# Designs tried in a protein design chat: VHH binders against S-protein homolog 13 (SPH13). Part 21

Target 1, 133 residues: S-protein homolog 13 (SPH13), of Arabidopsis thaliana (Mouse-ear cress) (q5xv33)
Amino acid sequence: GRLELKNEISGVASVRKAKLAVRCWSNEDDLGWNMLKPKQSRIWKFTTMNMWPFQKTEFRCQFRSGFGTTNEDVVTVFSVKDGFRKQCGVGGDECFWVAKRDGFYLRRIVKDGGGDSRKKYVDVLKSKWVWKW
Below, E stands for the ipSAE of ESMFold2; O stands for the ipSAE of OpenDDE; V2 stands for 0.75 times the mean of E and O plus 0.25 times the DockQ between their complexes.

## First folded at step 20 (VHH; framework vhh_nb_b201)

Design i03 (at its last look DockQ between E and O 0.82; V2 from the best seeds 0.00; counts 0 for: pae E 2.1 > 2)
Fold by ESMFold2, look of step 20:
Structure i03 (fold): chain B 133 residues (1-133), chain A 121 residues (1-121)
Amino acid sequence: as target 1 above (133 residues)
Amino acid sequence: QVQLQESGGGLVQAGGSLRLSCAASGFTFDDYAMGWYRQAPGKEREFVATISYEGSTYYADSVKGRFTISRDNAKNTVYLQMNSLKPEDTAVYYCARLEFDTSGTWKYDYWGQGTQVTVSS
């Protein structure tokens, strides 16, 4: 499987306002705060085929942008549970999240193509930024 | 050089009002969130209010509904309108600039010399 968090914040007067701070963790490991510049991503790749430890793991994150935080302080961004995988789109193997100027989105893959096929995405708003400082 | 200059403090009777001003210089004011903090004698400095560079506001519970933070980007100034003042609001009030730092946390990085507010019973 694959989890990607991408900073697509744009349309701001200053690059300072376009930064995204992310802190993610699983049940066993806290990955700490990471700063994503505009257009940067953090990507996790893992295998889920018949591997018991992955079935226990959920990835949860906190997000901070120049415009605030998500409504919920902690957002589940990946889980091996079947209900969650359907949320991520076709196949449920890749979960792709993007931060934009107006909020935080789940980017669902509606077509995963090979050869001449073109990937398509549908962005679903999950939270507007909320100023809480 | 970053400078923050508070003004507007003074002595006022309980139930009264004051407006604090903070003139900012030495940086691009529009790009920063700003805040007000206060410190009473023998107590820790505490959060009062913040305002984002787009005008979104956030308040401590103790002042919500009584205090209003605002900004005028044309004048590089942030304000704190304080209404229904109580003796418990007596403190030195500090204007501060907030920075979204490279470690992924928000913190204030500059603050002024403060202005005294004294509310008499």
Scores: ipSAE 0.422, ipTM 0.736, lowest interface PAE 2.1, mean pLDDT 83
Fold by OpenDDE, look of step 20:
Structure i03 (fold): chain B 133 residues (1-133), chain A 121 residues (1-121)
Amino acid sequence: as target 1 above (133 residues)
Amino acid sequence: QVQLQESGGGLVQAGGSLRLSCAASGFTFDDYAMGWYRQAPGKEREFVATISYEGSTYYADSVKGRFTISRDNAKNTVYLQMNSLKPEDTAVYYCARLEFDTSGTWKYDYWGQGTQVTVSS
């Protein structure tokens, strides 16, 4: 499995406001807490249990920023389920997770059939930041 | 050095109101979330309210609808308006600075000395 995360929180005077904390885990891996500074991107690779035909591997994360947390405390960022694969590719390489000031997004790579080598993206808001304590 | 100083506490009758203030110094105030805690005798310190960098607020269930946290960045001050006070609100109220922790948690790293609030029945 693969998780690509990008911190695109911008327009803030303080770097502290633009920090993104992330903790991801699977059944086999725990990546612990990590901090992404503004404009930083990181890719995590994790072991996918290929229990064909019962592929139940999920990769889950917690996201926290200076603006709050995701609405759901735990977000599934990778799944071997057909719905996720159709959306993000078999390995999840067609999707990014992106943190912005106004919320947390799933970014999808759109392949332009017109031969344009320029990668196009579509951002879908998955969660607004919510203040939780 | 970071300093937090609470004021506005006192004795009030049940159903009354108080407004607490916390004067902050020694840091860029508008870069930090601020919060209020309280500690009653023989009890653990408990969360009361927090206000984020941009003014988002969160309250303990026990004070929701009665207390309001606010801030004035020009004055480097955070406030706690307490209405409809109850005897169970009696406690020392502490102001705290909140730092976004790299451990993925929100951490209060500085505290004031506290101000006593007593609500009589």
Scores: ipSAE 0.184, ipTM 0.566, lowest interface PAE 1.8, mean pLDDT 87
ESMFold2 (binder alone), look of step 20: mean pLDDT 83; pTM 0.826

Design i04 (from j05 with G104N; at its last look DockQ between E and O 0.79; V2 from the best seeds 0.00; counts 0 for: pae E 2.1 > 2)
Fold by ESMFold2, look of step 20:
Structure i04 (fold): chain B 133 residues (1-133), chain A 120 residues (1-120)
Amino acid sequence: as target 1 above (133 residues)
Amino acid sequence: QVQLQESGGGLVQAGGSLRLSCAASGFTFDDYAMGWYRQAPGKEREFVATISYEGSTYYADSVKGRFTISRDNAKNTVYLQMNSLKPEDTAVYYCARLEFDTSNWKYDYWGQGTQVTVSS
């Protein structure tokens, strides 16, 4: 599996306002707070286990932007649970999330049946930024 | 040479209003979020309100609906309009600058404070 978090915050007067702080953890590993600059990504690659007792692969994150946080303090950004993986698009083994000026989005890779073989994606709003400092 | 100077404190009767001002200098004001905190005698400093550089606001539950934080970027000033004041609002009120770093917003500069005393 693959998880990508990308900072696409733009349209601000300085890069200082476009930073994204993330704190992510999986199982018992807490990676602490880290700062993503504009256009920077964090990528995790892992082997998913979807068998008891190993049906626990889950990445959870907290997000802080110059415009606030997500509405939910902790956001699940990857899970092996059956309902979650379908939301990430084709294959369900790769999830791509994007922070923008107005909020936090799930970037779903979708197929195009209209004769265009290029990959397309749809950004689905997960949360507007909420100022809660 | 970051400076934050509060003003507008004083003695007011319960139910009254005051408007605090915080004049800022030594930095690019519109790039920073700002906040108000207060400290009553014998108590820890407590959160009152914050305002983002774009004007989004957040309030402590104890003041929501009575206090309004605002800013004027042209004057490098943040305000706290305090209405329906109660004796429990008696405290020294501090202006603070917020900096965004790797873990969260932090208060990296504080003013000297202005006394608010609410009598009844």
Scores: ipSAE 0.421, ipTM 0.730, lowest interface PAE 2.1, mean pLDDT 84
Fold by OpenDDE, look of step 20:
Structure i04 (fold): chain B 133 residues (1-133), chain A 120 residues (1-120)
Amino acid sequence: as target 1 above (133 residues)
Amino acid sequence: QVQLQESGGGLVQAGGSLRLSCAASGFTFDDYAMGWYRQAPGKEREFVATISYEGSTYYADSVKGRFTISRDNAKNTVYLQMNSLKPEDTAVYYCARLEFDTSNWKYDYWGQGTQVTVSS
C-alpha cells in the first residue's frame, strides 16, 4: 500500500496554523505521529496483506491541523476495495491526500491522453476542518 | 514572558450572569486560540470553551447555550459571558493558551484563575 500526503495549507501568518499532524496505521504497521510543515509532501509505504481472494487491507489515519481535525476521527486513506481501486489505481498511485486551509482533500491524478506533459488533477473535498476536543 | 490574568469572578445567585475577562501579554495574541477551564472543589479541571484564531468556538455540553466565549484582539483579551448560572457552575475558572503540537492540541499556559460562586 501507499499513502502520499501533501500539506498545501497556505496564506497564514503563523507557521503553527499551517502544520499538519498525521498518524497512520494498518493491521501490520503503525507509523505513529508525524508532522508535515507547510508545502511538505511525504510518502508512506505499508505492508498489504494480499491474502487472495480475501484482500482486506485498509490503511487508516488521523489528521490534525491548526484549523482543526477531520470530521471523521479516523479516515481510510487506502483500501483494496473495488471502488477505491477504480478511483486511485491498484496501489493507490493515482491518488494522494492534500491538506488545504479550507479542508482535507483527495487528489486524483488525471491521465492526459492528449500529450500534455503537465499532470492534471482533480481535488475532491473529503472533510472540512472541525474543532473537537 | 507569557502572562494570563483572569478577572470578573465573584458571588452571584442562581440564574444570574457574570462576565469573565482574561488579559494576555507576552505573545502575539491573534496567533493563538484561547480557552477556559474550570475546577470545582474536589473535582478535576474540566473544559469549558475554546475560541480559535479566527473566532470559531467550541463548548462543553454542560455550558452550551448558556456560556459564550469571545475575544478582542485589539485588547489582547478573551472573555467568557456566563448566563443562567447554576450552583454546579461554582468553580475556579482558568484562562489558557492553546497550542498545536506534533500530536494534539494542548494548553501550554494558564492564568491563576478567578473564583466563581453561584448560590442557590
Scores: ipSAE 0.230, ipTM 0.579, lowest interface PAE 1.7, mean pLDDT 87
ESMFold2 (binder alone), look of step 20: mean pLDDT 83; pTM 0.839

Design i05 (from j05 with T50S; at its last look DockQ between E and O 0.72; V2 from the best seeds 0.00; counts 0 for: pae E 2.01 > 2)
Fold by OpenDDE, look of step 20:
Structure i05 (fold): chain B 133 residues (1-133), chain A 120 residues (1-120)
Amino acid sequence: as target 1 above (133 residues)
Amino acid sequence: QVQLQESGGGLVQAGGSLRLSCAASGFTFDDYAMGWYRQAPGKEREFVASISYEGSTYYADSVKGRFTISRDNAKNTVYLQMNSLKPEDTAVYYCARLEFDTSGWKYDYWGQGTQVTVSS
């Protein structure tokens, strides 16, 4: 499995307010806590137990920012469900997650049919930040 | 150096109100979330309330609806308005600076505390 995460939290007065902490895990792997500074992007690879097409691996993450946490304490960032595969590809390579000031987004790469070399993306809001201790 | 100074504690009857203040210095106040916690004799320290950079608030279930946390960035001060006080609220109340890192949310600095006593 693959998880790509980008911190695009901007428009804040200090770097401190724009940092993003993330912890991801599966049944097989625990990536622990990691910190992403503003504008940083990181890719994590994790073990998938089942061979394609019968993979059952689910990868979950917890996100913390200066604005709080995601509405859902735990976010599924990778799954082998049909819906996820359709939108993000077999390995999730067509999607990555983006943290913004107003919330947490799933970014999907849109295939340009017209030869435009510019990568187009669609951002879908998945969760708003909620202040929680 | 980072300093937090609590004030406003005292003795009050059940059902009464108190307003705690915490004066902060030694850091950029508006860059930090702030919070309150309390410790009763013989008990562990417990979270009471927190306020984010933008003023979003969060409360322990035990004080929700009775306590209100607020901040004044111009004064570098965080407040805790305590209404409908109960004897169970008796404790030393501490002001804290909040931070999160790879270990999660935590308090990184505390004040000396102010005593709150609620009589029956």
Scores: ipSAE 0.654, ipTM 0.817, lowest interface PAE 0.7, mean pLDDT 89
Fold by ESMFold2, look of step 20:
Structure i05 (fold): chain B 133 residues (1-133), chain A 120 residues (1-120)
Amino acid sequence: as target 1 above (133 residues)
Amino acid sequence: QVQLQESGGGLVQAGGSLRLSCAASGFTFDDYAMGWYRQAPGKEREFVASISYEGSTYYADSVKGRFTISRDNAKNTVYLQMNSLKPEDTAVYYCARLEFDTSGWKYDYWGQGTQVTVSS
């Protein structure tokens, strides 16, 4: 499987406003705070979340942007539980999240572009940014 | 050099109103969030209100509904309208600029402060 977090914040005059801080962890590992510049991604590739020694049942993250935070402090971005993978799209093996100027989105793959690599996506709003600083 | 200059403080009766202003210079004002803090004698500074560079606002519970933060980017100025003032609002009020890093937002520059005194 594959998990991608991408910073697509754009339409701002200053790169200062377009940065995204993320802290992500799994059941066993805390990956710490990391800064994503505009257009940067963090990608995790894995075979299974429940196979020893690679037992990762879910990934959780905290997000901070120049526009605020997500409504909930902790967002689950991947899980093998309760049909979570079905939300990621037709393959269910790839979960793709994007931060935009107005909020944090799940990018769901709805059609496979095949050999020409033109995939179709629908971006589903997870949370608008909330200013509380 | 970054400069923040507060004005509009003074002595006012309980139930009255004041409007504070903070004139900013030495930086691109539109790129920064701004905030107001206050400090009573012998106490730590406490958060009052903040405003993002796009106008979103956030308030301490103690002032919500009574105080309004706003900004005028054409004048490089942030305001604090204070209504229904109480003696516990007595403090030096500071304007502050917010900076963003991996730990979130922090206040990196402060004004000299303006005294607000609310008499019973």
Scores: ipSAE 0.418, ipTM 0.722, lowest interface PAE 2.0, mean pLDDT 83
ESMFold2 (binder alone), look of step 20: mean pLDDT 84; pTM 0.839

## First folded at step 21 (VHH; framework vhh_nb_b201)

Design l01 (from j06 with T50S; at its last look DockQ between E and O 0.65; V2 from the best seeds 0.60)
Fold by ESMFold2, look of step 21:
Structure l01 (fold): chain B 133 residues (1-133), chain A 120 residues (1-120)
Amino acid sequence: as target 1 above (133 residues)
Amino acid sequence: QVQLQESGGGLVQAGGSLRLSCAASGFTFDDYAMGWYRQAPGKEREFVASISWEGSTYYADSVKGRFTISRDNAKNTVYLQMNSLKPEDTAVYYCARLEFDTSDWKYDYWGQGTQVTVSS
């Protein structure tokens, strides 16, 4: 499987205002806080085994931007459970999330029956940034 | 050197109003969020209000509806308008700067404080 978090925050004069701090962890370890500059990504590649004892593979994250945090303090960004993978788009093995100036989005790749070889995607708002600091 | 200087404190009757100011220098004010905290004698410092660099605000429940934080980036100043004051609002009020350029968001500079005393 593949999980990507990308910082697409733009439209601000200062790189300081466009940085994204992320803290992510899986069931087994915590990677701590990391800073993403504009246009940078954090990518995890992993093998998912949806059988005991691996049936609970999850990645969870906290986000801090110059505009605030997500409404939920902790966001599940990948899970093998609860139909979560269907929300990531075709196949469900790859999830792609993007931070924008106005909020945090799930980027879903959708099938295009129009004959164009390029995939299309839809960005679905997960949370606006909320200032609560 | 970063400096934050509060002013506008004083003695006021319950139900009255007071406006605090915090003059900032030594940094690019527009790039930072700012906050107000207060500390009563023998108590831990507590959050009052904050304002982001673009003007979004957040308030402690105890002051919501009575206090208004604002900023004037041309004057490098943050304000706290305090209305309907109660004796429980008596404290030293501190202006603080929120650091955004690290992954550990924290208030990194504090003013020396201004005393607000609300009489019964």
Scores: ipSAE 0.465, ipTM 0.746, lowest interface PAE 1.8, mean pLDDT 84
Fold by OpenDDE, look of step 23:
Structure l01 (fold): chain B 133 residues (1-133), chain A 120 residues (1-120)
Amino acid sequence: as target 1 above (133 residues)
Amino acid sequence: QVQLQESGGGLVQAGGSLRLSCAASGFTFDDYAMGWYRQAPGKEREFVASISWEGSTYYADSVKGRFTISRDNAKNTVYLQMNSLKPEDTAVYYCARLEFDTSDWKYDYWGQGTQVTVSS
């Protein structure tokens, strides 16, 4: 499996405020605590559950930012081996997680069938930050 | 250097009120979230309240509705208004700064504390 996260927390004077701590775990793997700097992206590889024909892995993730934590401190992420990104879109679209100032998003990347090589994306809010420090 | 200095503690009867202050220096106060902790004799230090750099607040269940945390950035001070005090609130109260360290957020600097005693 593959988990991708991008830190797009911006608009703050201090870089510290934009730092993101994340920990994700499944029944099979604990990815540990990781820090993403502003504008940093990270990809984690993990073991997927052998649920043929659908190899799904459920991760629980805790996200901590200078603005708080995700709602209920946990975000559930479902991944399918080699098909994870396709579940987020139609027609071969890709997706990954994005942290912003106002919350945590799932980003869907839509391939433009046109001659424009620019990637378009749609962000869907999944959780607002909640102050619980 | 970073410094935090608590004040306002004392002896008060049950049902009474106190207001604690924490004067901060040595850092850009406005950029940091602040918190209050307390430690009673023979017990572990416990969270009381916190306030974000934006002014969002969070409280322990044991003090929710009775305590109010606030801040004055112009004075580099964080406050803890304690109302309806109970003997169980007796403790040394500490002010602390929240910071990101390596892989997580934690309180990294602490004051010396101020004693709060609530009599029955």
Scores: ipSAE 0.765, ipTM 0.901, lowest interface PAE 0.6, mean pLDDT 90
ESMFold2 (binder alone), look of step 21: mean pLDDT 84; pTM 0.849
OpenDDE, look of step 21: ipSAE 0.744; ipTM 0.896
ESMFold2, look of step 23: ipSAE 0.411; ipTM 0.723
ESMFold2 (binder alone), look of step 23: mean pLDDT 84; pTM 0.845

Design l02 (from l01 with W53Y; at its last look DockQ between E and O 0.38; V2 from the best seeds 0.34)
Fold by OpenDDE, look of step 21:
Structure l02 (fold): chain B 133 residues (1-133), chain A 120 residues (1-120)
Amino acid sequence: as target 1 above (133 residues)
Amino acid sequence: QVQLQESGGGLVQAGGSLRLSCAASGFTFDDYAMGWYRQAPGKEREFVASISYEGSTYYADSVKGRFTISRDNAKNTVYLQMNSLKPEDTAVYYCARLEFDTSDWKYDYWGQGTQVTVSS
């Protein structure tokens, strides 16, 4: 499995509020809390405990920021090669997760049909930030 | 200095309504999530509702469908509309500013609270 995450939280006076914490876990493993600084991007690779080719380890991830937490666990990562790309939607487009001030997004990279090699992207809101503790 | 001041509490009969207000000052209000908590006699303080900086709301199960949290950033005020009140809603209600620290949140500022009493 693969998790690609970008912190695009901006427009805040406090750097603390722009930090993004992420924790992913499975039934077998807890990867603990990791911090992304503003504008930082990171990639996590998940290993299946049982390297049996047919066994999928499901990881769930929770995200926290200075603006709250994701309402639900928004990321499911399967420990299969290229499994994350399948989550990007129909067509196997490249995608990654983006945290913004107003919520947590899935960014889909789309090719401009106009022959321009410019990569465009669409952000899909997956979770608004909430404070539930 | 950061200040939070609750108002709007009082005595109400079961089934009645109250609207609480929390006036905030001393900080950039629209950069913070705000929350309402309550503490009944002999009980621990419990979460009631929260609202993110941009207005996303979350409620305790016990108040879902009855309470509504909102905010007016122009007035630096957070509100709690309480409908269909029950005796078990009797408590001191506190307004809180929530701050993020590393991987968790802290309740760094609280108001003095406002008493809500619901009679049978």
Scores: ipSAE 0.173, ipTM 0.578, lowest interface PAE 1.9, mean pLDDT 84
Fold by ESMFold2, look of step 21:
Structure l02 (fold): chain B 133 residues (1-133), chain A 120 residues (1-120)
Amino acid sequence: as target 1 above (133 residues)
Amino acid sequence: QVQLQESGGGLVQAGGSLRLSCAASGFTFDDYAMGWYRQAPGKEREFVASISYEGSTYYADSVKGRFTISRDNAKNTVYLQMNSLKPEDTAVYYCARLEFDTSDWKYDYWGQGTQVTVSS
């Protein structure tokens, strides 16, 4: 499986306003806080197993941006459960999330009009940024 | 070099109003969020209000509806309009700058404070 978090915050006067801090963890690891500059990504690749003892592969994250945080303090960004994986798009083994100036989005792969050679994305708003400081 | 200078404190009767100002210098004011905290004698500092560099505001529950934070980027100044004042609002009020570091928003510079005393 594959999880990508990308900072696409743009249209701001200074890099300070476009930073994205993320703290993510899985069942086994807390990866700590990482800062993403504009256009940077954090990518995890992993083997997903839905059989004992490797069930429940999930990644959860907290986000901080120059505009605030997400409405929910903790966001599940990947889960091995089929219901979650379908939300990430066709294939369900890769999830792609983007932070934009106005909020945090799931980038969902959708089928194009003639096949998948040029995959199209739709960005689905997960949360507007909320100022809480 | 970073300086935050509060003004506008004083003695006021309960139910009255007061406007605090915080003049900022030594940094690019437009790029920072700003906030107000207060500290009563023998108590810890407590959050009052904050305003992002784009004008989004956040308030402590105890002041919502009575206090309004605002900023004037042309004057490098943040304001706290305090209406319907109560004796429990008595405190030293501090202006603070918020910085976004590698992990979170944190207050990195504080003013010297201005005393607000609400009588009766």
Scores: ipSAE 0.494, ipTM 0.778, lowest interface PAE 1.7, mean pLDDT 85
ESMFold2 (binder alone), look of step 21: mean pLDDT 84; pTM 0.856

Design l03 (from k03 with T50S; at its last fold request DockQ between E and O 0.72; V2 from the best seeds 0.69)
Fold by ESMFold2, fold request of step 25:
Structure l03 (fold): chain B 133 residues (1-133), chain A 120 residues (1-120)
Amino acid sequence: as target 1 above (133 residues)
Amino acid sequence: QVQLQESGGGLVQAGGSLRLSCAASGFTFDDYAMGWYRQAPGKEREFVASISWEGSTYYADSVKGRFTISRDNAKNTVYLQMNSLKPEDTAVYYCARLEFDSSDWTYDYWGQGTQVTVSS
């Protein structure tokens, strides 16, 4: 499987305002805080054919931006459970999340071509930024 | 040279109103969030209110509904309108600049403060 978090915050006068801080956990492993610059991504790749490592795999993250944080303090961004994978779009093996100026979105891939079709997506709002400082 | 200058403090009777101003200079004001903090005698400095660069506001529970933070980017000024004042609001009020650094919002510059005294 694949998990991507991308910072697409734009349309601001200062690049400083477009920063995104993320802190993620994979199962019990805390991956720490990382700063994503505009257009930067953090990507995790893991094998779905090796069932044992992912029987309980879950990625959860905290987000802080120049415009605030998410409504939920901790957001589940990937889970091996079938219900969650369907939310990520066709196939459900890749989950793609995007931070924008107005909030945090799940980018759902809605078409998967059989060799010649272009992939298309829709962005689904997960949370507007909430100012809490 | 970052400078924050508070004004508008003074003595007021309980139930009264007061408006604090904080004039900012030495930086691009529009690029920063701003906040108000206060320190009562014998207590540590505590959060009162903040306002993001886009105008989103956040308040301590003790002042919600009574205080309003606002900003005027043309005048490089942040305000705190304080209504229905209580003796417990007596404190030195500080203007602060908030910066998004590393992984959190940090209060990187403070004014010298302005005294607010609410008599019963």
Scores: ipSAE 0.580, ipTM 0.826, lowest interface PAE 1.2, mean pLDDT 85
Fold by OpenDDE, fold request of step 25:
Structure l03 (fold): chain B 133 residues (1-133), chain A 120 residues (1-120)
Amino acid sequence: as target 1 above (133 residues)
Amino acid sequence: QVQLQESGGGLVQAGGSLRLSCAASGFTFDDYAMGWYRQAPGKEREFVASISWEGSTYYADSVKGRFTISRDNAKNTVYLQMNSLKPEDTAVYYCARLEFDSSDWTYDYWGQGTQVTVSS
């Protein structure tokens, strides 16, 4: 499996305010805390364990911004049960997570059927930031 | 250097009110979120309230509806209005600054504290 996260928090007086702390883990691995600076992206690679009859691998994360946390403290960002493609929506080939000033988004990459090499993005709000510090 | 100084504590009867102040210096106050903690005798320090740089607030369940945190950036001061005080609110109250370190958000500077005593 693959998870990509981009920090697009902008328009703040201090770069410090735009920092994003992220911790991701699965049942098998804890990837620890990582910081994303504004405009930075990070990719997590993880192994999907398909062990019959338990084919459920979940990849979960905590997102902590200067504006607070996600509504749910822990977000399931990947589930084998649901399929990654399903999470990306119908027609979405790929998707990744984006942190913005006003919330946490899932960005879907939509292929332009017209042969245009330009990637089209659709952002879906998954959670507003909740102040809990 | 960063300094936080609490004031406004004292003795008050149950049901009474107090307003705590925390004067900040040595840093750009409006760039930081601030918080209040308290520590009662024999107990661990516990969260009371916090306020973001944008004015968003968060409260412990034990003080919701009774306490109000606010800030005045022009005065570099954060306040804690405490109403309907209870004996269990008796504690030393501390002001703290929220900062982002290398990995997470944490309170990195604390005041000396101010004593609040609520009598029954």
Scores: ipSAE 0.788, ipTM 0.911, lowest interface PAE 0.6, mean pLDDT 90
ESMFold2, look of step 21: ipSAE 0.556; ipTM 0.809
ESMFold2 (binder alone), look of step 21: mean pLDDT 83; pTM 0.839
OpenDDE, look of step 21: ipSAE 0.741; ipTM 0.894
ESMFold2, look of step 23: ipSAE 0.563; ipTM 0.811
ESMFold2 (binder alone), look of step 23: mean pLDDT 83; pTM 0.838
OpenDDE, look of step 23: ipSAE 0.753; ipTM 0.899
ESMFold2, fold request of step 25: ipSAE 0.561, 0.573; ipTM 0.817, 0.823
ESMFold2 (binder alone), fold request of step 25: mean pLDDT 84, 84, 84; pTM 0.844, 0.840, 0.842
OpenDDE, fold request of step 25: ipSAE 0.779, 0.751; ipTM 0.912, 0.894

